# Designs tried in a protein design chat: VH-VL binders against Coiled-coil-helix-coiled-coil-helix domain-containing protein 7 (CHCHD7). Part 22

Target 1, 85 residues: Coiled-coil-helix-coiled-coil-helix domain-containing protein 7 (CHCHD7), of Homo sapiens (Human) (q9buk0)
Amino acid sequence: MPSVTQRLRDPDINPCLSESDASTRCLDENNYDRERCSTYFLRYKNCRRFWNSIVMQRRKNGVKPFMPTAAERDEILRAVGNMPY
Key: E = the ipSAE of ESMFold2; O = the ipSAE of OpenDDE; V2 = 0.75 times the mean of E and O plus 0.25 times the DockQ between their complexes.

## First folded at step 18 (VH-VL; framework fv_diridavumab)

Design w2 (from v2 with light chain N31S; at its last read DockQ between E and O 0.95; V2 from the best seeds 0.84)
Fold by OpenDDE, fold request of step 23:
Structure w2 (fold): chain C 85 residues (1-85), chain A 120 residues (1-120), chain B 111 residues (1-111)
Amino acid sequence: as target 1 above (85 residues)
Amino acid sequence: EVQLVESGAEVKKPGSSVKVSCKASGGTFSSYAISWVRQAPGQGPEWMGMIIPIFGKAKYAQKFQGRVTITADDFAGTVYMELSSLRSEDTAMYYCARDDWSKWYYFDVWGKGTTVTVSS
Amino acid sequence: QSVLTQPPSVSAAPGQKVTISCSGSSSNIGSNYVNWYQQLPGTAPKLLIYDNNKRPSGIPDRFSGSKSGTSATLGITGLQTGDEANYYCGTWDRSLYAGVVFGGGTKLTVL
């Protein structure tokens, strides 16, 4: 099994890798002043919320993998017409 | 209702390393950061560092930089703290503590602590 | 030694009011929220007050917090024997070597 770090960096199972990187970069640049990173944190949370909802929908419909692949996520976002977060 | 369950007491020799674990009873740390705070006998709390498991991002207190390593297995709901080059002064109760990583730094849940004794 | 300064001890009789001070600098208390922790003998610290003056669930309104400038104060009214404990203030320090900092602690004795 892959390590935790590997799983977090896997674009096939982590739909919010970009938002995660942006958040951590903000923390580094601001010496962990969380207040200055609130916008990035919100974007990450919205990202997780959105894709969790997609996963739940796919579970109900029996569509696998429950977490869309990177390619499928691009298609879903394109179909929505805009990035919701 | 959520509890942080820490590993058992440790007795170590000077120069060795110790690794303490902290597991969330509720599963994962997806919404939280985990800090390690130690307390020597008769002293106050001392912050050692923290990790945000979902980001895999850790920050350490300057005093422990290079000697402490904090890691996480978020899917297993477990965080680890490894302290190397142990000295007698490292004898203390070691707590893991939870805070919301998107809020300011207040620890709302604490583990019961792990006693680490360093003696020759 | 501690970044934040607290009186080493305070005491009062049951039913009375006590205050515990916590003094810092512009890089910590002056710029961030202060939290208070209660530590009963032989137990882990417990969050008592967060964000200067907010009480977590289960904390009675006998406990209060305030902040002004680079100092914070914990207030305890209607003192009970069960309040005998060590109390610590804590906050984030925005200095170059940023991190969580604590006070040296105040031992509260109920006479």
Scores: ipSAE 0.844, ipTM 0.942, lowest interface PAE 0.6, mean pLDDT 94
Fold by ESMFold2, look of step 22:
Structure w2 (fold): chain C 85 residues (1-85), chain A 120 residues (1-120), chain B 111 residues (1-111)
Amino acid sequence: as target 1 above (85 residues)
Amino acid sequence: EVQLVESGAEVKKPGSSVKVSCKASGGTFSSYAISWVRQAPGQGPEWMGMIIPIFGKAKYAQKFQGRVTITADDFAGTVYMELSSLRSEDTAMYYCARDDWSKWYYFDVWGKGTTVTVSS
Amino acid sequence: QSVLTQPPSVSAAPGQKVTISCSGSSSNIGSNYVNWYQQLPGTAPKLLIYDNNKRPSGIPDRFSGSKSGTSATLGITGLQTGDEANYYCGTWDRSLYAGVVFGGGTKLTVL
């Protein structure tokens, strides 16, 4: 079973890895002043909201894997036409 | 009603370590930061550090860097705090407390606390 | 010792009012929101005031907060014996070793 660190860093499990890294980098660079990082936090939250909605839809429809793989996510984003987060 | 539940009270010898867990009633910590705050008898609260479980990102108060480790399993909704090289002055009530990880720092929910007693 | 300074104790009779001061610096109270916590005997702290002057649901309006410069004040009117508790201010400190800081606490005794 994968460790918490492995799951958080796995691009097939964590669709928002770059947004997470941008958020933690902002915290480090700004001495944990959360107000300076609100734009990064919003992008992360929007990313999670978007992919969670896709997961919920796939669960309802029985489509596996419920979290699309990194390759499937690229295709979904291309079909949307603009970044949803 | 949300409650945070720490693991049970512990009596430890000087030089040893203690590891305390914190779990949310009926939920996970995915939306929150979890801080550890201790309070020695008759004293004010003292912030030890925090973790943002969804990022696996911890920040420690300078006083405790090198002695404290805060970890999380955000899928299980459990946060752990380990304090090493215990001394008698580490005898205190230890609380976990939560805030929104993306907002201003205030603790809207506190655990009941757990006592760590360091005595020979 | 505590980064924020509070008087160690205050007392007054039921029905009276008290204020509890909290003094800090430009790196904490002077640039950040102040929160207040009530700790009844034998219990965990409870959020009383957040963002300088806001009350969570269930906190009566006889509890109030304010901030000026590097100082904050908790006001309690219509004192009741059930208000006997320790009161702590808390805020973020933006200095080099940034983190959450608290006052040492004020013990309120109701006559």
Scores: ipSAE 0.770, ipTM 0.905, lowest interface PAE 0.8, mean pLDDT 90
ESMFold2, look of step 18: ipSAE 0.768; ipTM 0.904
ESMFold2 (binder alone), look of step 18: mean pLDDT 88; pTM 0.924
OpenDDE, look of step 18: ipSAE 0.830; ipTM 0.937
ESMFold2, look of step 20: ipSAE 0.736; ipTM 0.895
ESMFold2 (binder alone), look of step 20: mean pLDDT 88; pTM 0.923
OpenDDE, look of step 20: ipSAE 0.835; ipTM 0.937
ESMFold2 (binder alone), look of step 22: mean pLDDT 88; pTM 0.921
OpenDDE, look of step 22: ipSAE 0.836; ipTM 0.939
ESMFold2, fold request of step 23: ipSAE 0.766, 0.766, 0.760; ipTM 0.908, 0.904, 0.905
ESMFold2 (binder alone), fold request of step 23: mean pLDDT 88, 88, 88; pTM 0.923, 0.922, 0.922
OpenDDE, fold request of step 23: ipSAE 0.843, 0.843; ipTM 0.942, 0.941
ESMFold2, last read: ipSAE 0.770, 0.768, 0.743; ipTM 0.908, 0.907, 0.900
ESMFold2 (binder alone), last read: mean pLDDT 88, 89, 88; pTM 0.918, 0.923, 0.922
OpenDDE, last read: ipSAE 0.844, 0.843, 0.841; ipTM 0.942, 0.942, 0.941

Design w3 (from v2 with light chain V100L; at its last look DockQ between E and O 0.92; V2 from the best seeds 0.82)
Fold by ESMFold2, look of step 18:
Structure w3 (fold): chain C 85 residues (1-85), chain A 120 residues (1-120), chain B 111 residues (1-111)
Amino acid sequence: as target 1 above (85 residues)
Amino acid sequence: EVQLVESGAEVKKPGSSVKVSCKASGGTFSSYAISWVRQAPGQGPEWMGMIIPIFGKAKYAQKFQGRVTITADDFAGTVYMELSSLRSEDTAMYYCARDDWSKWYYFDVWGKGTTVTVSS
Amino acid sequence: QSVLTQPPSVSAAPGQKVTISCSGSSSNIGNNYVNWYQQLPGTAPKLLIYDNNKRPSGIPDRFSGSKSGTSATLGITGLQTGDEANYYCGTWDRSLYAGLVFGGGTKLTVL
């Protein structure tokens, strides 16, 4: 029965943990001025978009787990080349 | 049609705490920050704080720092607000309201509100 | 005390125009977008105007917003008895304890 904190911080569940940490750090450092953090927010959103598309492909193909593990994600990013987010 | 639903009205004694929940109908909070806003009888709204559930990150208004705690279970689509050390001045309507966590602060959806009454 | 100042009440006849002012400072209205909310009797607030002058879908164009310096204005033309409500301005305040601030509200009476 994992806690909400454990699930939010699990790299095998949350593919965009680094991007969310960068976003929250920016908010803290800038007193929640969202405009100063828009670049970090965009990277987070692009990260989510990219991995959601991979999940959709894996669902279509019956590949489990549908969200790739952290190790699988590293291999996928190497195969793609340029960072997609 | 998106609705925010707060938990039911409560009557509390001074010195106690209250915990109010907020749930989105048919959705999650992935794109949203959830704020708690209260409105005492005959007065304007007063922002208490907010959480961004996908980040698990809360910010509190200075007036409520130390008395308010806002938490989320993003997997259950529920946000909670707990206000401690209640006094009669805390008698108010309490709303949850949402905005896009990545944009300017405006609330496009408000809950129906729930009354917290503090009396001995 | 309200950080943003609004007149406590305003009134006008049906079909007329009314404006509602909201006065703040450089830490809030002067450097941030202003939003307006309508609260009909016995209901929750509803977004009326966002980003100074933009209307959400379903808000008729007889509602308008503007901002100049540290003051914002809500304009309502073609007044109807159904417009009788409290109106609140709100914005982000960038002072030391940054956060959302609201006006104390303006009660609109349509006579």
Scores: ipSAE 0.716, ipTM 0.888, lowest interface PAE 0.9, mean pLDDT 90
Fold by OpenDDE, look of step 18:
Structure w3 (fold): chain C 85 residues (1-85), chain A 120 residues (1-120), chain B 111 residues (1-111)
Amino acid sequence: as target 1 above (85 residues)
Amino acid sequence: EVQLVESGAEVKKPGSSVKVSCKASGGTFSSYAISWVRQAPGQGPEWMGMIIPIFGKAKYAQKFQGRVTITADDFAGTVYMELSSLRSEDTAMYYCARDDWSKWYYFDVWGKGTTVTVSS
Amino acid sequence: QSVLTQPPSVSAAPGQKVTISCSGSSSNIGNNYVNWYQQLPGTAPKLLIYDNNKRPSGIPDRFSGSKSGTSATLGITGLQTGDEANYYCGTWDRSLYAGLVFGGGTKLTVL
């Protein structure tokens, strides 16, 4: 079983890894001045919201895995025209 | 109502380590950071560090760097604080407290605290 | 010893108004939001004021906060016996080793 850290870093499980990294990088670069990182935080939240909605839709339709794989996520994003967050 | 449930009181010898847990009842820490704040008898609160579980990102107060480790299991809704090389001065009540990691720093929910006593 | 300075104690009779000061520097109070915590005997701290002057739900308007320059003030009107507690100011410090800092605390005695 993968560790918690491994799970958070698994691109097939965490669809918002890039947004997470950007947020944490911002915190480090700004010495944890959260006000300066609000844009990154918002992007992360929007990412989570978007993919959670996809997961919920897939659950309703019985499509597995409920969280799309990295490859599937790319297809979904292409289908919607671009990254929505 | 969300509560932070901390592990039980600890009695430790000098030089040993203690690990305290903080569990969120009824949810995860997806929207929150967890800080550890201790309070020695008759003293004010002292911030030790924080973690944002969803990022796996921890920040420590300079005073405790190298001696404190804060970890999280976001899926289990639990955060841990381990303090090593214990000394008598580490005797205190240890609180976990949450704040919204996307807002400015303020603790709206506190655990009831874990008493750690270090004595020979 | 504490980064933020508070008077060790204040006292007043029921119904009166008290103020508790919290003084810091430009790296903390000067450039950041100040929070206030109430700690009743034998309990964990409780958020009283956040972001200088905002009250969480459940906190009566008898409690107020303000900030000017590098100092913050907690105001309590209509003092009640139940207000007897320790009060702590807190804020983020943007120094080289950034982190949360607290005042030394003020013991409020209701006479």
Scores: ipSAE 0.848, ipTM 0.940, lowest interface PAE 0.6, mean pLDDT 94
ESMFold2 (binder alone), look of step 18: mean pLDDT 88; pTM 0.913

Design w4 (from v2 with heavy chain W104F; at its last look DockQ between E and O 0.85; V2 from the best seeds 0.80)
Fold by ESMFold2, look of step 18:
Structure w4 (fold): chain C 85 residues (1-85), chain A 120 residues (1-120), chain B 111 residues (1-111)
Amino acid sequence: as target 1 above (85 residues)
Amino acid sequence: EVQLVESGAEVKKPGSSVKVSCKASGGTFSSYAISWVRQAPGQGPEWMGMIIPIFGKAKYAQKFQGRVTITADDFAGTVYMELSSLRSEDTAMYYCARDDWSKFYYFDVWGKGTTVTVSS
Amino acid sequence: QSVLTQPPSVSAAPGQKVTISCSGSSSNIGNNYVNWYQQLPGTAPKLLIYDNNKRPSGIPDRFSGSKSGTSATLGITGLQTGDEANYYCGTWDRSLYAGVVFGGGTKLTVL
């Protein structure tokens, strides 16, 4: 199976890579003061919530892959309009 | 109910390394940071560092920078700590402990601990 | 070599009250929430108080916490023999080498 680093950085597996990078950058820039990063953390959590709901819907409908690929996620986000996270 | 379990006790020689694991029996670490905290006999706890497994992001206490490596396999629900260049003062009980990665730091669950003894 | 200073020991009779102090600096206690941990003999630490004065589920209201300036205090009323333990304060330190710091511990004896 792929390494932990490969899985965390694979955009087809991790739909919230940009949001996790923003969160970790904020932590580095603020000496791990989590309070100063709460907005970034919320965006990450909202991103995960949104894509987890999509995965649940695709599982229910038998659509594979259950986690949409990066290209499929672009299509879904365009269709939604306003950024959901 | 989540429970943290460290790997078994170890006896090591000076100059070697030790790698201990921490596993959550009730799931993964998606909501948590995992810290390693050690406690030498008769001493208070000493924070060594932490990892946020969902980000693969570790932070180390300055005292241990360069000797400690904390890694995670979030799919296996396991966090590892490796301490290198061991010396007698590294003899201690080693705990993993968790907190919410997004909140102010407090450890709501602790493992039972594992001993590391460094003796020649 | 603890960053936070606690008295080494404190004692009182059953039914009495004790306080345990924890002294730090503006980079830790002064600007961060303080937590308290109980360590019964032969066991791992257990969260007793978080965010200065909040109790996790299952911790009786005999245990209380407070903070003033760069000092924190754990209060225990109605002492029981089962309260004999080491008590540690802990918090975040915002200095250049930021991290979690603890006190050296206070041994509570119930006589």
Scores: ipSAE 0.778, ipTM 0.910, lowest interface PAE 0.7, mean pLDDT 91
Fold by OpenDDE, look of step 18:
Structure w4 (fold): chain C 85 residues (1-85), chain A 120 residues (1-120), chain B 111 residues (1-111)
Amino acid sequence: as target 1 above (85 residues)
Amino acid sequence: EVQLVESGAEVKKPGSSVKVSCKASGGTFSSYAISWVRQAPGQGPEWMGMIIPIFGKAKYAQKFQGRVTITADDFAGTVYMELSSLRSEDTAMYYCARDDWSKFYYFDVWGKGTTVTVSS
Amino acid sequence: QSVLTQPPSVSAAPGQKVTISCSGSSSNIGNNYVNWYQQLPGTAPKLLIYDNNKRPSGIPDRFSGSKSGTSATLGITGLQTGDEANYYCGTWDRSLYAGVVFGGGTKLTVL
């Protein structure tokens, strides 16, 4: 069973890995001046909100896995027209 | 109302290590960072470090760099602080405190504290 | 030894006003928000003021905060016996070794 850290880095489980990395990179580059990273934080939050909504919809419809795989996420984003966040 | 529940009091020998836990009751740390702040008897609070569980990212105060390790299990809603090479000066109340990782650094929820006593 | 400097103690009679100062530098108070914490005897610190002058829910308007330059001030009007506690200012320090810093604390005695 993967560790918590491994799960956070699993692209099939964490749909916002890129946004997470961007946020943490910003924190490191700005010596944890959070105000300078607000844009990245917002993108991460929007990412989480979007994919949480997808998960909820899939749960209602009985579609598994509830969290779309990386490949499925690409299809969903393509269907939406582009990245919404 | 979210509460931070800390592990019980510890009595340790010099040179040993202590690991204190902080659990969020009824939730996860998805929207928060957890800091560890200690307070020696008769002294003010001293920040030790923080972790943002959703990022798995920890930052430590220089004073404790190399001696403190902060980890998180976000799924279990628990954060841990391990302090090694204990000395008598480490005797203190150890608090975990919550802040919004996307806002400025203010701690709106505190644990009740864990007393760590280091004595021969 | 604390990064932020507070008076060790202040005192006043019930109903009076007291102010607690917190002095820092450009790397901390000068460029960051200041927070204040109240610590009653035998309890954990409690957030009293955040972002210089904002009050969390449940904190009465008798408590106020302000910041000017590299200094911050906590104001308490209508002093009550229950206000007797230690008060700490805190903020983020943007120095090379960035981190949360606190004042040494001020003991408020209600006479």
Scores: ipSAE 0.829, ipTM 0.936, lowest interface PAE 0.6, mean pLDDT 94
ESMFold2 (binder alone), look of step 18: mean pLDDT 88; pTM 0.921
ESMFold2, look of step 20: ipSAE 0.775; ipTM 0.907
ESMFold2 (binder alone), look of step 20: mean pLDDT 89; pTM 0.924
OpenDDE, look of step 20: ipSAE 0.828; ipTM 0.936
ESMFold2, look of step 22: ipSAE 0.767; ipTM 0.907
ESMFold2 (binder alone), look of step 22: mean pLDDT 88; pTM 0.922
OpenDDE, look of step 22: ipSAE 0.803; ipTM 0.930

Design w5 (from v2 with light chain G90A; at its last look DockQ between E and O 0.93; V2 from the best seeds 0.82)
Fold by OpenDDE, look of step 18:
Structure w5 (fold): chain C 85 residues (1-85), chain A 120 residues (1-120), chain B 111 residues (1-111)
Amino acid sequence: as target 1 above (85 residues)
Amino acid sequence: EVQLVESGAEVKKPGSSVKVSCKASGGTFSSYAISWVRQAPGQGPEWMGMIIPIFGKAKYAQKFQGRVTITADDFAGTVYMELSSLRSEDTAMYYCARDDWSKWYYFDVWGKGTTVTVSS
Amino acid sequence: QSVLTQPPSVSAAPGQKVTISCSGSSSNIGNNYVNWYQQLPGTAPKLLIYDNNKRPSGIPDRFSGSKSGTSATLGITGLQTGDEANYYCATWDRSLYAGVVFGGGTKLTVL
């Protein structure tokens, strides 16, 4: 079983890895001045919200895996025209 | 109502380590950061460090760097604080407290605290 | 010793008003929001005021906060016996070694 850290870093499990990294990088660069990182935080939250909605839809439709793989996520994003967050 | 449930009291020898846990009673820490704040008898609170579980990112107070380790299992809704090389001065009540990681640093929920006693 | 300075104690009779000061520097209070915590005997701290002057739900309007320059003030009107506690100011310090800093605390005695 993968560790918690490994799970958070698994692109097939965490669809918002890039947004997470951007947020943490911002925190480091700004010495944890959260105010300066609000844009990154919002993007992360929007990312989580978007993919959670996809997961819920897939659950309703019985489509597995409920969390789309990295490849599937790319297809979904292309289908919606671009990254929505 | 979300509560932070901390592990039981600890009695430790100097030089040893202690690991305290903090569990959220009703979910994960997806929206929160968890800080550890200790309070020695008759003293005020002292911030030790924090972790944002969803990012796996921890920050420590300078005073405790190298001696404290904060980890999280977000899926289990549990955060841990390990303090090594214990000394008598580490005798204190250890609180976990949450704040919204996307807002400023105010702790709206506190654990009841874990008493750590260091004595020979 | 504490980064933020508070008076060690204040006292007043029931019904009166008290103020508790908290002084810092430009790296902390000067540029960040100040929070206040109430700690009753034998309990964990409780958030009383956040972001200088906001009250969490359940906190009566007898409690107020303000900030000016590098100082903050907690105001308590209509003092009640149940208000007897330690009060701590806190904020984020943006110094090189950033972190949450607390005041030394103020013991409020209701006479």
Scores: ipSAE 0.832, ipTM 0.937, lowest interface PAE 0.6, mean pLDDT 94
Fold by ESMFold2, look of step 18:
Structure w5 (fold): chain C 85 residues (1-85), chain A 120 residues (1-120), chain B 111 residues (1-111)
Amino acid sequence: as target 1 above (85 residues)
Amino acid sequence: EVQLVESGAEVKKPGSSVKVSCKASGGTFSSYAISWVRQAPGQGPEWMGMIIPIFGKAKYAQKFQGRVTITADDFAGTVYMELSSLRSEDTAMYYCARDDWSKWYYFDVWGKGTTVTVSS
Amino acid sequence: QSVLTQPPSVSAAPGQKVTISCSGSSSNIGNNYVNWYQQLPGTAPKLLIYDNNKRPSGIPDRFSGSKSGTSATLGITGLQTGDEANYYCATWDRSLYAGVVFGGGTKLTVL
């Protein structure tokens, strides 16, 4: 029964922690001027898009868990060779 | 039509707290920020703060800092606003309203509103 | 306290045009996009104009917006009795505790 805060910080649930932290830090540093943070928002969205596509592939192939664990994600990123987001 | 629904009307005593919920009629808040906006009788709207549920990140208006807490349960598609140390001037209609968290602040969907009455 | 100033009321006959002004400062209207909301009696506000002059889907082109300096204007042509409502401007204020600010509202009466 983890809190909402614990779930958002769990790397096995949230594959885009670094990107979300960069986005929220940008908001804090720029007094919530969202236009100054658009590059960080795009990186977060690209991160979510990439991992959502992996979840879709794993769901189709019956591979569980559908969201890869942190360790599995490290292996997937190494296999890709270049950071996809 | 997408709708935001606040919890039911409440009557409270001065010095107490109120917690209001806001739920979308369909989907989650993954693309949205949720603001709380209140409107006292005969007055204009007043922004209280917002949360970006996917980041768990809240920002509060200066007037309400220290008294307001905004939280979210993204799995339930629900946002909560809690206002503490209630006074008679907190009597108002309370709305939740959404915008795209990555774009400029404009509220494209508003809830129907819920009244909070603070009286002895 | 409303930081954006609007006239408290305006009126005109059906078919006519009306404008509603919204006055602010360099920390808000002067450097940020202005939005307008319509609030029909007994209902929640509804987005009418965003980003100074853009209309959401379903808002007819007789509603228009503009911005000049630290002021914004909502224009309504072809007035209908159903336009009788309160109208609010809103924008971001970039001051120390930045946030959304609203005008005090303008009651439009169609007579």
Scores: ipSAE 0.731, ipTM 0.893, lowest interface PAE 0.9, mean pLDDT 90
ESMFold2 (binder alone), look of step 18: mean pLDDT 89; pTM 0.926

